# VHH binders against Protein DOG1-like 4 (DOGL4), part 176

Target 1, 232 residues: Protein DOG1-like 4 (DOGL4), of Arabidopsis thaliana (Mouse-ear cress) (q84jc2)
Amino acid sequence: MSKMRNLVEEKFLEFYESWVIQLELYLHQLLIAHNNNTMSETELRHLISKLTTHHKAYYTAKWAAIREDVLAFFGSVWLNPLENACSWLTGWKPSMVFRMVDRLRKSRVVLVEAQVKKLEELRVKTKFDEQKIEREMERYQVAMADRKMVELARLGCHVGGESVMVVEAAVRGLSMGLEKMVKAADCVRLKTLKGILDILTPPQCVEFLAAAATFQVQLRRWGNRRHYVTHS
Key: E = the ipSAE of ESMFold2; O = the ipSAE of OpenDDE; V2 = 0.75 times the mean of E and O plus 0.25 times the DockQ between their complexes.

## First folded at step 16 (VHH)

Design zg66 (from zf24 with S108A; framework vhh_7z1x_3; at its last look DockQ between E and O 0.60; V2 from the best seeds 0.00; counts 0 for: pae E 3.3 > 2, SAP .673 > .668)
Fold by ESMFold2-Fast, scan of step 16:
Structure zg66 (fold): chain B 232 residues (1-232), chain A 122 residues (1-122)
Amino acid sequence: as target 1 above (232 residues)
Amino acid sequence: QVQLVETGGGLVQPGGSLRLSCTASGFTFSSYYMNWVRQAPGKGLEWLSGISRSGSYTYYADSVKGRFTISRDNAKNTLYLQMNSLQPDDTAVYFCARYSGLEGLTPAFDYWGQGTQVTVSS
């Protein structure tokens, strides 16, 4: 329903704007902690916990919203065109975060051999899970090109009561498939994030989370500046 | 002209309550994320709480979570902070502030009120 779709988009737009502002405030705290190197381990663990809780809150809100309108997350109105262009199944590509982890090898907080081994094992597992989802997406796209779907789309050009009902049923089925894939992708994201944080020390976790949040915030700023300049 | 005016501060006993108000004018109040920030004597600024444009989403600093409640009335262009279980270390000047985004990587607020003094003393 277009009315329900619009309500979901409006609600999530306000949520996301507020969630990003809070992420910006947490990023400032992470950068202070990283640059000053004076916080206790207990204080660092508390800050890491706040970021973890914040990310979990995002997925809680997202999963509620996609149950109502998963299509809102493909080309989202709360994301600028650059953010949308960089999305993989409605969010960050899980394997991308390992490139940020690689930066830690050249930082003041050096990875030990045991951590490097565990991170590589996690990278391989994450890539495997990611590829499994990509195969499901391929199957979904093939189903979209299925002869029956093409015929239903053709009939939609000359809709009557019976044709409308059949087309609506098919569209609902497609939406359910997308919801399943988005949830699967989000599970890989959460598992990857947790895995990295479990392997890293508290100072390394702070540096990693700061790098990730900086990238997310800067990507949004670059896209908004480009949009602003274009529409100015 | 953009203006934010805080009221409701005063002297209160430990364990007491106060309700702060901030009246906004000169901008579309209902379009902005709004915040409460305080500054204790001889200390820097401390962010306390933020609220989304309609009031549906709120966030709190750990120091005030469970004790303070932020709210807004967009029809009255007014932001509120209900402060309960006040402690001596809550003594500060309390500011209403409009969030404007990041400058570099530092959170920035483009408009502030004049502040209202809250003193918690035995």
Scores: ipSAE 0.799, ipTM 0.923, lowest interface PAE 0.8, mean pLDDT 87
Fold by OpenDDE, look of step 17:
Structure zg66 (fold): chain B 232 residues (1-232), chain A 122 residues (1-122)
Amino acid sequence: as target 1 above (232 residues)
Amino acid sequence: QVQLVETGGGLVQPGGSLRLSCTASGFTFSSYYMNWVRQAPGKGLEWLSGISRSGSYTYYADSVKGRFTISRDNAKNTLYLQMNSLQPDDTAVYFCARYSGLEGLTPAFDYWGQGTQVTVSS
C-alpha cells in the first residue's frame, strides 16, 4: 500500500515516529517502576503524569493536523495495515481498554470492590458514548451520501474552474463533519483513559499504562513484520 | 562504516554553559532519531534528550529540561546539545546515540560515539 504523501501526512508521520519512540522510552520506565517496588507514590504519580501528558500531546498534534486534512487520518500512512485495521474512527476503540483491565485483573492486579463497581459504571458510560458516536456517524454518512456526494458526482461531470471551486467547497463541508466525529471519538478516548486512571491506584495505573503501551508497540511491531512501512 | 564522534566537552564552573557536537558518518543521518545519553561516575546510563529526523520534534528528560537544548543540522550531519546552567551533578561522559528500535520491550541504540567528558566543578 504505497500512498502519495501530502504535507500533512509527512509532518504527522515524523511526529508520530518520534512520539512512538518517546512512548517506548516511557514504557521502559513503566516496566522498571512496575518491577521495582521501591518507587514512592510521588515518583509513580510523576511517571503517570508524564505519560498522560505525552498522550495529551498526541491529541493536540492530531487535532491540529485534522484541521488541515482530516482525511489523512482515514487510512493513515504512518500506520501499518494491522494498526489501521484495529482502528476505530482514527484511533483505539474506547471500550477496548476495559478488556485490558480485565486481563490485568485475571493476571495479577487485585481490585477492591469499590474499584470494580466504578469501572463497571465507566464501562457502561463509555459504551454508551461510543454507540452515540457511531449513530451520529451513520447519520452523517447517510446525509452525505444523499446530498453532498450526489452534488460532487454531478460536478465531477463538468469541466471548469467554477466547478472545481464548488467541489472544493463540498469537500470542505464533508471534511468538517468528519473532523467533528473524530474529535468526538477522541474525547471519549481521553475521558475513558482519565476515568480509568482516576479509579486505579498509582501502582495499578503504572501497570495499566505499561500494558497499554506494550500493546500499542507490539501491534506496531507485529504489523511491520508483515508489512514494511517505509518512513523516509 | 557508521561512526559518531562527540566533541565540545570540558571543564566548566557551576552555572556555566557548554555546547556539545556529534558528527555522524557512514549512514543517512537525516533518517534517524538521535539521542544524547550520559553516564556519571558510578552511575548507569541516563537518557537525556531525543530529536526527530528533521529536528522538528524534541524530547527531554526532567533532569535537563529547561536547561539543555537538542538540535541538529542534517546538512552537516551534526547533532548538538546546548547545555546551560550546568551543575556539578551534570558531570558525566556524554554520548551521542542512534535509536534503533526495541529489543524486546527495551529501547535500543545501535551506534554510540566514544563520548565526551563534561566536568562541572568550582
Scores: ipSAE 0.882, ipTM 0.963, lowest interface PAE 0.5, mean pLDDT 92
Fold by ESMFold2, look of step 17:
Structure zg66 (fold): chain B 232 residues (1-232), chain A 122 residues (1-122)
Amino acid sequence: as target 1 above (232 residues)
Amino acid sequence: QVQLVETGGGLVQPGGSLRLSCTASGFTFSSYYMNWVRQAPGKGLEWLSGISRSGSYTYYADSVKGRFTISRDNAKNTLYLQMNSLQPDDTAVYFCARYSGLEGLTPAFDYWGQGTQVTVSS
């Protein structure tokens, strides 16, 4: 039986593709700002606002889709296999974003001691919240192994009267728990992102957002390669 | 062979409106993110707007947001740009362009139309 992509997956696939293209356009603007110090603080804050609004739009769309089908976000059809392999609970792992901050400090971003202290406090809080979610994640590892049976039940395939009712109840319970866990992880992601941008100065925010968008875009590009890259 | 043909340009007075069309042939139009770009006299290319495959998601440059509306009709293989509240600095050649991915870290557009002239003057 061929896999049938459901309506939630079809809608979010188109949304995500267009969202990434717009992120690429904003990345171009970030790279110009990164390489040229002629932009005013007002211009930098406007660019930062465009990026934060774009990220908020992603979560708005994601949360609407999750209410309809949270399982679509585990092994997503809109992500390539590399992107899916790098996902932690449907997205980037909150504590790992500090590796990017650390790399920027190593290369070019100079942070004042007060900023470093606030970033370390945020890192500790983020790690603590992440660990709570990781304990919950252990309970759902088995559910991911049963995904094919869940999809079969959702497609209305007859399995047997009592067996079908048990599977449907299990799917409902699993989906509710997963939705709660995914939203909790997304809230940690948003709080961490906001926290970093609040600590950094506008030029530092531009550098951070450029690095983050570059990573996301490169991960997608590299993972979409069907043959070896011909220009490198 | 891929072709994009823009029409609908012309002369208009400040505050006026125009509707541009771009007819596509030689490819599956509904499979591509499509864009409008313009080039004012003596200036470089400026991206204006983009639209998803079905038309459900649209994006705009700050310079045109609220005044311009991108749309598409996949049954007619046609991309549109409704331009309202036109001002002299909107004077440019307007192109439709097909998104093709990245060259390095820069978004790339692999096919362009020949453009249509829009002139806004008293």
Scores: ipSAE 0.411, ipTM 0.788, lowest interface PAE 3.3, mean pLDDT 84
ESMFold2 (binder alone), look of step 17: mean pLDDT 91; pTM 0.912

Design zg67 (from zf24 with S108H; framework vhh_7z1x_3)
Fold by ESMFold2-Fast, scan of step 16:
Structure zg67 (fold): chain B 232 residues (1-232), chain A 122 residues (1-122)
Amino acid sequence: as target 1 above (232 residues)
Amino acid sequence: QVQLVETGGGLVQPGGSLRLSCTASGFTFSSYYMNWVRQAPGKGLEWLSGISRSGSYTYYADSVKGRFTISRDNAKNTLYLQMNSLQPDDTAVYFCARYSGLEGLTPHFDYWGQGTQVTVSS
């Protein structure tokens, strides 16, 4: 059956639409800064700070929303099917950003030996943290197939107060487990982003953030074009 | 016919306040992210503030954060900008604008009002 959007989904849909518009405005500022090369280091650091604050605002809103309904973030209504297909635990896969750094290095960005070493150390740590979360997700999925969960699902068909309370407690436990896992993934994302920005120079940070925002915006546009409906 | 009409500009002393209004017609106002943009004499366009379709989410440029407040009344098809602690460098023509998305990688505003002049001087 078709399911209507709940209040959390409606609120976060509107939030995400406006957050993406602001990202598009910041992307334009990043591209101007990169192409014109006229901004001082202080001006570049300020622009980088605005992007960092914008990404932190996303996680603040997301964590408030997942506290209310974490399931809204699995198959999100504010993402098109292409964006949903490319998600890893409700967001971008942390290790994939190192491919972006590598592509920038080959085309326009010259990294010194010390930066290359620190980025490789960060890549290894990020991959380790990512795999730890993937193991937790595997354990969660196994628990969903557990005989006890099957028995609780059967009890959910009975309207007795005790069985209803037991099923509701189990569902809350599952949601809390997913929330913990999503927050852990988001912490890896934020640590990875901060780590990269701490290693790169301000001009390199601008190039990295511009590349990341460009990919995010283009992925959304490509997916939306496939699902565009004309009434003409 | 899509139309945006700004009102409320004028001459004000430093430290003063003004409230700008923008009345929209010819489209479903409640479906669009709306913006305030200004242009100071001899300067380019500066984006100041944006507001989500229902008014729940707002964004501000650093130059006006804490001093200006954007709001909307969808029943009246009206966008507002409350401007407090006005400074001489706030002198500009203020425009109401509808965001339409990207052209290439450039943000595009498809409809603009005629603008309303704000002059901050003694």
Scores: ipSAE 0.762, ipTM 0.908, lowest interface PAE 0.9, mean pLDDT 87

Design zg68 (from zf24 with S108D; framework vhh_7z1x_3)
Fold by ESMFold2-Fast, scan of step 16:
Structure zg68 (fold): chain B 232 residues (1-232), chain A 122 residues (1-122)
Amino acid sequence: as target 1 above (232 residues)
Amino acid sequence: QVQLVETGGGLVQPGGSLRLSCTASGFTFSSYYMNWVRQAPGKGLEWLSGISRSGSYTYYADSVKGRFTISRDNAKNTLYLQMNSLQPDDTAVYFCARYSGLEGLTPDFDYWGQGTQVTVSS
């Protein structure tokens, strides 16, 4: 049935719910660190490492799940409609993260000129990588349409169980192509995140991660309370 | 009526072990992410560990990672914390808590147990 959750969806739903709760707990630690001048650089680096490990755990779980059912990640049951509407290839749009970086210009520890230059270079590179993925998606959609047309024509000519096998093979091919594309998009996300953290000082990393986590948890909260969401 | 009751605390020597239990009633225990939180004398609340609704996913604070194990038995509506290699700094009141989300930007736990005292000393 179309509304039944499969095993991949059920397992990832439980994973994602617990992963978000842990993110909210880490957000609290980030906000305490940001407002507290007593943490050493070593302590701040350790907190940043916990957040990066938490994000890596998400992609480890996601990539295991998409090997089983990549389609579960398009219109995901563990995301609310607002989160799904804001998704770009099953996750956050890499270039959008630089909007969080803008807040760092107003922090106590302001960005130096060299950091501003490196962040702008990273922004341009991220936008380029993002557009490359978008062109790949367009090529995939064109190829998918051509393959579907050929296979639909074949189905019209065949009688019996062999037509089912052709449809199953087509779905497998579509899934494999989508899996490759989702992983490519996730690689751009991880490279962008790492790039930002490599440019920023530990206090700035804490502020950036706090801003990113705040946005993510607020987006989920707003979507779960539909009447607070603005639609065009 | 939602109720959480902790048991299993006591006096233990450094290096010893204790198992805490939390019995839940008044809600569908198997639908909620559950937590252990402690408060040492003169200190604030410290989150220790959390467990997903079926028990498949667990998380730990660095202070207890590798020493404490969180688990649950949904058939018995019971949450557990197995504490090994106890240190004097583990002396605290231990609370079972249900996570409700953020109040503003601060983690909120809508229901707490009364706590159970753990004292680690010679």
Scores: ipSAE 0.757, ipTM 0.903, lowest interface PAE 0.9, mean pLDDT 87

Design zg69 (from zf24 with S108T; framework vhh_7z1x_3)
Fold by ESMFold2-Fast, scan of step 16:
Structure zg69 (fold): chain B 232 residues (1-232), chain A 122 residues (1-122)
Amino acid sequence: as target 1 above (232 residues)
Amino acid sequence: QVQLVETGGGLVQPGGSLRLSCTASGFTFSSYYMNWVRQAPGKGLEWLSGISRSGSYTYYADSVKGRFTISRDNAKNTLYLQMNSLQPDDTAVYFCARYSGLEGLTPTFDYWGQGTQVTVSS
């Protein structure tokens, strides 16, 4: 399965590989903090801040890359097939993160009633925002089958300069629509993550971030191990 | 065989600077994320810095951020650590290491150099 990579894909592949290695190092720090009862609130807040800055850096790099080539993020070359199979609009499905939140309810960490209520309100809002984006994606897919797009696809087989320009303008419009949709999905992801961290105490934030990072890292390892073994 | 060799350590006064080098052989250096790790006397290993395969992306531990700069020259198979504003607490054996992934959930390194001693003392 040889695939040609453009410059955006090559640069983001290197970025993502290094970003994941740094996430693995932060995960180790989170696990030490979670198991150690001697860290101060200030120290915990600093660690949480490092993780939120790290995730912010991912979206900064992603948004720069999608301005150049949003399609690189659909079936990404820097993700293994398992990670790609689990993707929703180029990333994690926002409501899925509440599985890590559910872990906090069953752990030795005690959530107070006010936190449980706020987390459920956030879950409902996140699912609503998620469904809104899903409807927009459905409309986008239907628009691809629109008569005008079908006519442009046929016209694009001709050598004439005018038909080439018209097809290129239409493809640019489609890419801009897709970029807007991906950014909207990423905004829901960031709002959901910030919302959870704002509700939780620093020790609970550490446990949540450790659970989320563990899931992300293990999913990558499971997919990479299967791919390697299959090729061996 | 895979080999990593560190040079450039020595005795330096507080506030001084040193440039460490690590020469790699026996593998495609330009394909790997590379790291600097240190071990102070009587203490465990401390990860300091990492660099992506082309050198475009770098990361630093809080203890060295703003003072140390990691870089690489893939044509020369060499990794560098520029160390500025050195402090007595920077006294350690410095290793270059190739990142290998996780063992359980612990970051691991598969190949290490023999280390170079850095002593910061008046």
Scores: ipSAE 0.761, ipTM 0.900, lowest interface PAE 0.8, mean pLDDT 87

Design zg7 (from zf24 with R98K; framework vhh_7z1x_3; at its last look DockQ between E and O 0.78; V2 from the best seeds 0.00; counts 0 for: SAP .669 > .668)
Fold by ESMFold2, look of step 17:
Structure zg7 (fold): chain B 232 residues (1-232), chain A 122 residues (1-122)
Amino acid sequence: as target 1 above (232 residues)
Amino acid sequence: QVQLVETGGGLVQPGGSLRLSCTASGFTFSSYYMNWVRQAPGKGLEWLSGISRSGSYTYYADSVKGRFTISRDNAKNTLYLQMNSLQPDDTAVYFCAKYSGLEGLTPSFDYWGQGTQVTVSS
């Protein structure tokens, strides 16, 4: 028996569908710019700006949606199971992006020592910010363990009217705290992305953005194809 | 049979306006992201604009942003393109298209209609 999607989930599903289609179109432009070196520096900077704006639009839409229902972003209906399994606080773990930078360094990307030093400083800061958020998440897990009072109310356990109001206030407070943590994580993600793009040259930025978009698209395709394969 | 029928093209002076329509049949129009593309003489296919299922989210190529407006009416299974400030470089056959995904890493569009000719000339 399938479940009815809530309005927040349905609206964001439509947004995300269109957002990833546009990302796929931008990926094509990135691959052209990378493969044949046909664009001027001005045109490369314009393309990088379009990708940056596209990512900002994602967060703008997400932050509007989490005000209405932050829980929709834990086990999202717009992601396949593989994509959801890779989520850390509703998105890519910020430090994972440096694995992409490291892979580019082992291929064709040439970085000068000043860039390497700045990237390492950013990696350390990103990791520090992640650990801070993980400590906040652990505190939140304690509050979730106290959720059993809410389950007692669900089982029809008769508590006074003031007890019901206390339980509902506690659940509301947990949701607000979760929203704050998700926004903090998104802030780290956006700052890390912008930091990387500021350190890299325009051709290097195009290579990085192409690699990141390719991985995101392929992860989505792999997750979708995997579900249609049987091993019996 | 899936069909897309484009209308509203014609001859117009530079700076003029046209409104293109595309009527869809043979599929659930309201379930799909829809697009306008064009093909100028001797050129390949150029993506111009896309619109989400309900019409809430729209996207434009740089060449048309600010001049063209995409819209849809799902009750009439119709996609629209309002084209303002037309220039000679906009001369092309215009198609509405359903995005069909990536072939490899290359975007693929289904443009099943005959298109509508837009000619911008003094």
Scores: ipSAE 0.727, ipTM 0.902, lowest interface PAE 1.2, mean pLDDT 83
Fold by OpenDDE, look of step 17:
Structure zg7 (fold): chain B 232 residues (1-232), chain A 122 residues (1-122)
Amino acid sequence: as target 1 above (232 residues)
Amino acid sequence: QVQLVETGGGLVQPGGSLRLSCTASGFTFSSYYMNWVRQAPGKGLEWLSGISRSGSYTYYADSVKGRFTISRDNAKNTLYLQMNSLQPDDTAVYFCAKYSGLEGLTPSFDYWGQGTQVTVSS
């Protein structure tokens, strides 16, 4: 499945390619840190900070891009179909990370009671925020379907320059609403990530971040084996 | 066939500067993320810097951040590394390399050149 790319897509594709490569490099560092019990807390915190900064950079770039064309992120050409299928409002679903934490707890990570409690509180909050966004999205979709889409459909039947301008304006209106939803979702993602990292110890943070990065990288790899993604 | 040729290395005093170049051939240079890596005597391979296909995005290791600058000229199929404020611990063979992906969960690089020796000594 080849898709024509606009300038926003092309630019973000390059960014994302680079970003993922850097993530892979960080993943290696995380794994080394995880396997090296001699690393100081300061060193671990520094590594964690690098990763958090890296993630922040992604959203900075994303938000800049979505201002230009939010629609590019609904069917991201820089992602394979598997990655896209696993996306919730153009990214990872915030509540999913708690499943990851649960898996870590069952395998290697020992959490104290206080941490468990805080994680559960965060889980509940995150889920609530997700649902809130979903409700807003539904409301938006209904509203747009009733007004904007009908208008677009009507305008689409007309030929002429003026009609095109009106259609473009309508599409812009739709895009603005989507942008708000995407930003809201991203805020929940960032808040959730920060919340988890604030609860975990530095060694636990490293392990969590390694797991998250591994999952992301593997998902991409698995998807690419089934569907080739061109990054030229 | 793919070829990378590093040049610009040499002997320099501490605090000095060098500019490394890497000329690529045999592949579409402008389509790939490129890297500088180095290997000091008795040490493992160290990643230093990476640059996106157009050069719009760059990344640096902590060890060289603020001192080294990666750039590229796709029209010339050339990768550059400006090295400032060189220190004795920067002594190594420097390589230009294309990122090849993960082997397992370990980043790997391919199409290595012969490398260029950088020696920082008083």
Scores: ipSAE 0.862, ipTM 0.950, lowest interface PAE 0.5, mean pLDDT 91
Fold by ESMFold2-Fast, scan of step 16:
Structure zg7 (fold): chain B 232 residues (1-232), chain A 122 residues (1-122)
Amino acid sequence: as target 1 above (232 residues)
Amino acid sequence: QVQLVETGGGLVQPGGSLRLSCTASGFTFSSYYMNWVRQAPGKGLEWLSGISRSGSYTYYADSVKGRFTISRDNAKNTLYLQMNSLQPDDTAVYFCAKYSGLEGLTPSFDYWGQGTQVTVSS
C-alpha cells in the first residue's frame, strides 16, 4: 500500500534525523573522554553503554520499519546519495569496522597480544558470515530475475482488480525475502560491534566508537555538501 | 525575521519546579528538531534536551534525565521545558535553540533569544 509505505518513510526519516543529531552529541562526549584522562572506568563504561543503547535503538526502529516496508531501506530517502552509494544491504559492510580497529594500533593505549588474536578471530568469523549473506543475496537476486520478475512482468499485462491483487502478493513475497536478508546482515553488524567492544578496554572502546561515529558523521556531511551545492 | 523568546524563569528554592516556554517566529518551527541549552555564569553552553519536529522522539542529558521534560506545541509555535526537583547547580540562563550541526567536532546551536534566568537558592 502506497500510503502505508509513505507513512513508514516519513516516520523513519524523523527518527533517523533525531538519531543522527544525538549521535553527533555522543561523538562530542566520546572525544572529550578520549582527550581527558581524568574519567573513571565507571564513567567510561557508562558512556560506552549510552552508545551501545543508542545503536540498539536504531536497530529496534529499523526492524519495526522493515516489517512494514523493507523496500524503503533500498535507496532510502533519509540518506543522501553518497550514504546510499556506500551502503551494503541497507547499512555498513561489517568488515569495515576492522579498519577502525586498525587505527587503535597507533593509539597511546596499545593492544596487547591476546586482544590482537581475539580481534583476528573475530575478523575471520565476520568475513565468513558476511560472505554467507552475500551468497544468499546472489541466490535471491537470481531467483527474482528468473521466476518472480518474469511473473511480475507477465502480470503487468493484465487489466483489472485481479491483476492488482496478484501483483501485491508477488511483491509481498519478494519483500519477505529481503526482510530476512536485511535482518541477517544487521545481526552480523551487531554481533561484530559487540565482539569488538567485549575485546577492547574502556579507553579503547571510546576511541573505537569515536572513530566509527566520526566516519559516519563525515560521510553524511560530505554527501550533504555535494547535495546542498547542487540545490542551493 | 527569525526570533526565539524564552519566558518562565525566576527565583525558586531547591526542590522547586518551573516551566519554561519558548515562542518561535520567522521560520517553520514544526519542521525542525529543537533543543534546550543553558549557560551558567563563566561556563560554556550545556545541552540539556532535544525534541524531534513532531514531538515523537526526545533525548536528555544525564544531568537532567528524570527531572526535566521537554515538549512542544506546533500549533502555537511553542517549545516547553518542565523542570522539577531543581538544584542550586541548575542556576543558569536557559535558551531554546536549533541544532546547527558540528563546528569542527563540537556541537553548534543557533539561539536568537535573550534567554530566561533561572536562579535556585534558599
Scores: ipSAE 0.796, ipTM 0.919, lowest interface PAE 0.7, mean pLDDT 87
ESMFold2 (binder alone), look of step 17: mean pLDDT 81; pTM 0.819

Design zg70 (from zf24 with S108E; framework vhh_7z1x_3)
Fold by ESMFold2-Fast, scan of step 16:
Structure zg70 (fold): chain B 232 residues (1-232), chain A 122 residues (1-122)
Amino acid sequence: as target 1 above (232 residues)
Amino acid sequence: QVQLVETGGGLVQPGGSLRLSCTASGFTFSSYYMNWVRQAPGKGLEWLSGISRSGSYTYYADSVKGRFTISRDNAKNTLYLQMNSLQPDDTAVYFCARYSGLEGLTPEFDYWGQGTQVTVSS
């Protein structure tokens, strides 16, 4: 599979590999900051800004890539099978980050009642937006299997430039719809991330981002370890 | 045998420029993310810059962003660091390093050069 990649897959594979390495370097900085009481609020805010910029860079690159080939993001070659199995519409499921916030609360993170209330409001809103997207995706999948698409697929089996063009136009329309769906899901992800960071104090933001990065890195490591053990 | 050899260090005045080179041998250079790291006298290691395997993607520490440029020539197995607008605080030993991943949650560099000394002083 690795050798049979299109241009979009090759470019994003290299991008993602380097993006993950930089995330690992940032994770180390977050862990040092979390375990160190000497950093000023200004220094913590600067570190949080670097992580926020790094995540935004991912979505900038992703949106450029999906304009060219949205299907590359379904069963991505730059993700291992475990990462792909845990994917929700080409990325992390937004409501899952609140599970991480809940775990931090039980361990060390002291949240005031006002923060708890705002996080719960954000959780409800995120779940609602997530369910809206799931319903839209289901409608999209039904449209793929409807009688009209079956008829267009039949036309594609017959020789003729016009029939081929009609089928290609229909497939292009479906790809454009998937792009819109993926971008909608990514907007929910970004709004959820921003919402959490806006509610938390800088030290709490560092703890949250460290937990999120640790989870992402560990998921990749566990998936790669399974593959590595199998092939080594 | 894996080897990384840095050259190009020296004494330069504030505001000056230097170009560092790192020649790699003993591994497939074009398959690895490569880095520049420095260590100032009496200080710890500071990561400065990294570059993807083909050179398409680069990252910089804030302390050097806009002043330093990382690049590579995979045909020559060579990594470069163009250093402009040098400041006294840039005085350090500069190392070329190959990134190998995490051990636990700590970034690991499995191969390092011996370093090249850069001194910024009037």
Scores: ipSAE 0.760, ipTM 0.911, lowest interface PAE 1.0, mean pLDDT 87

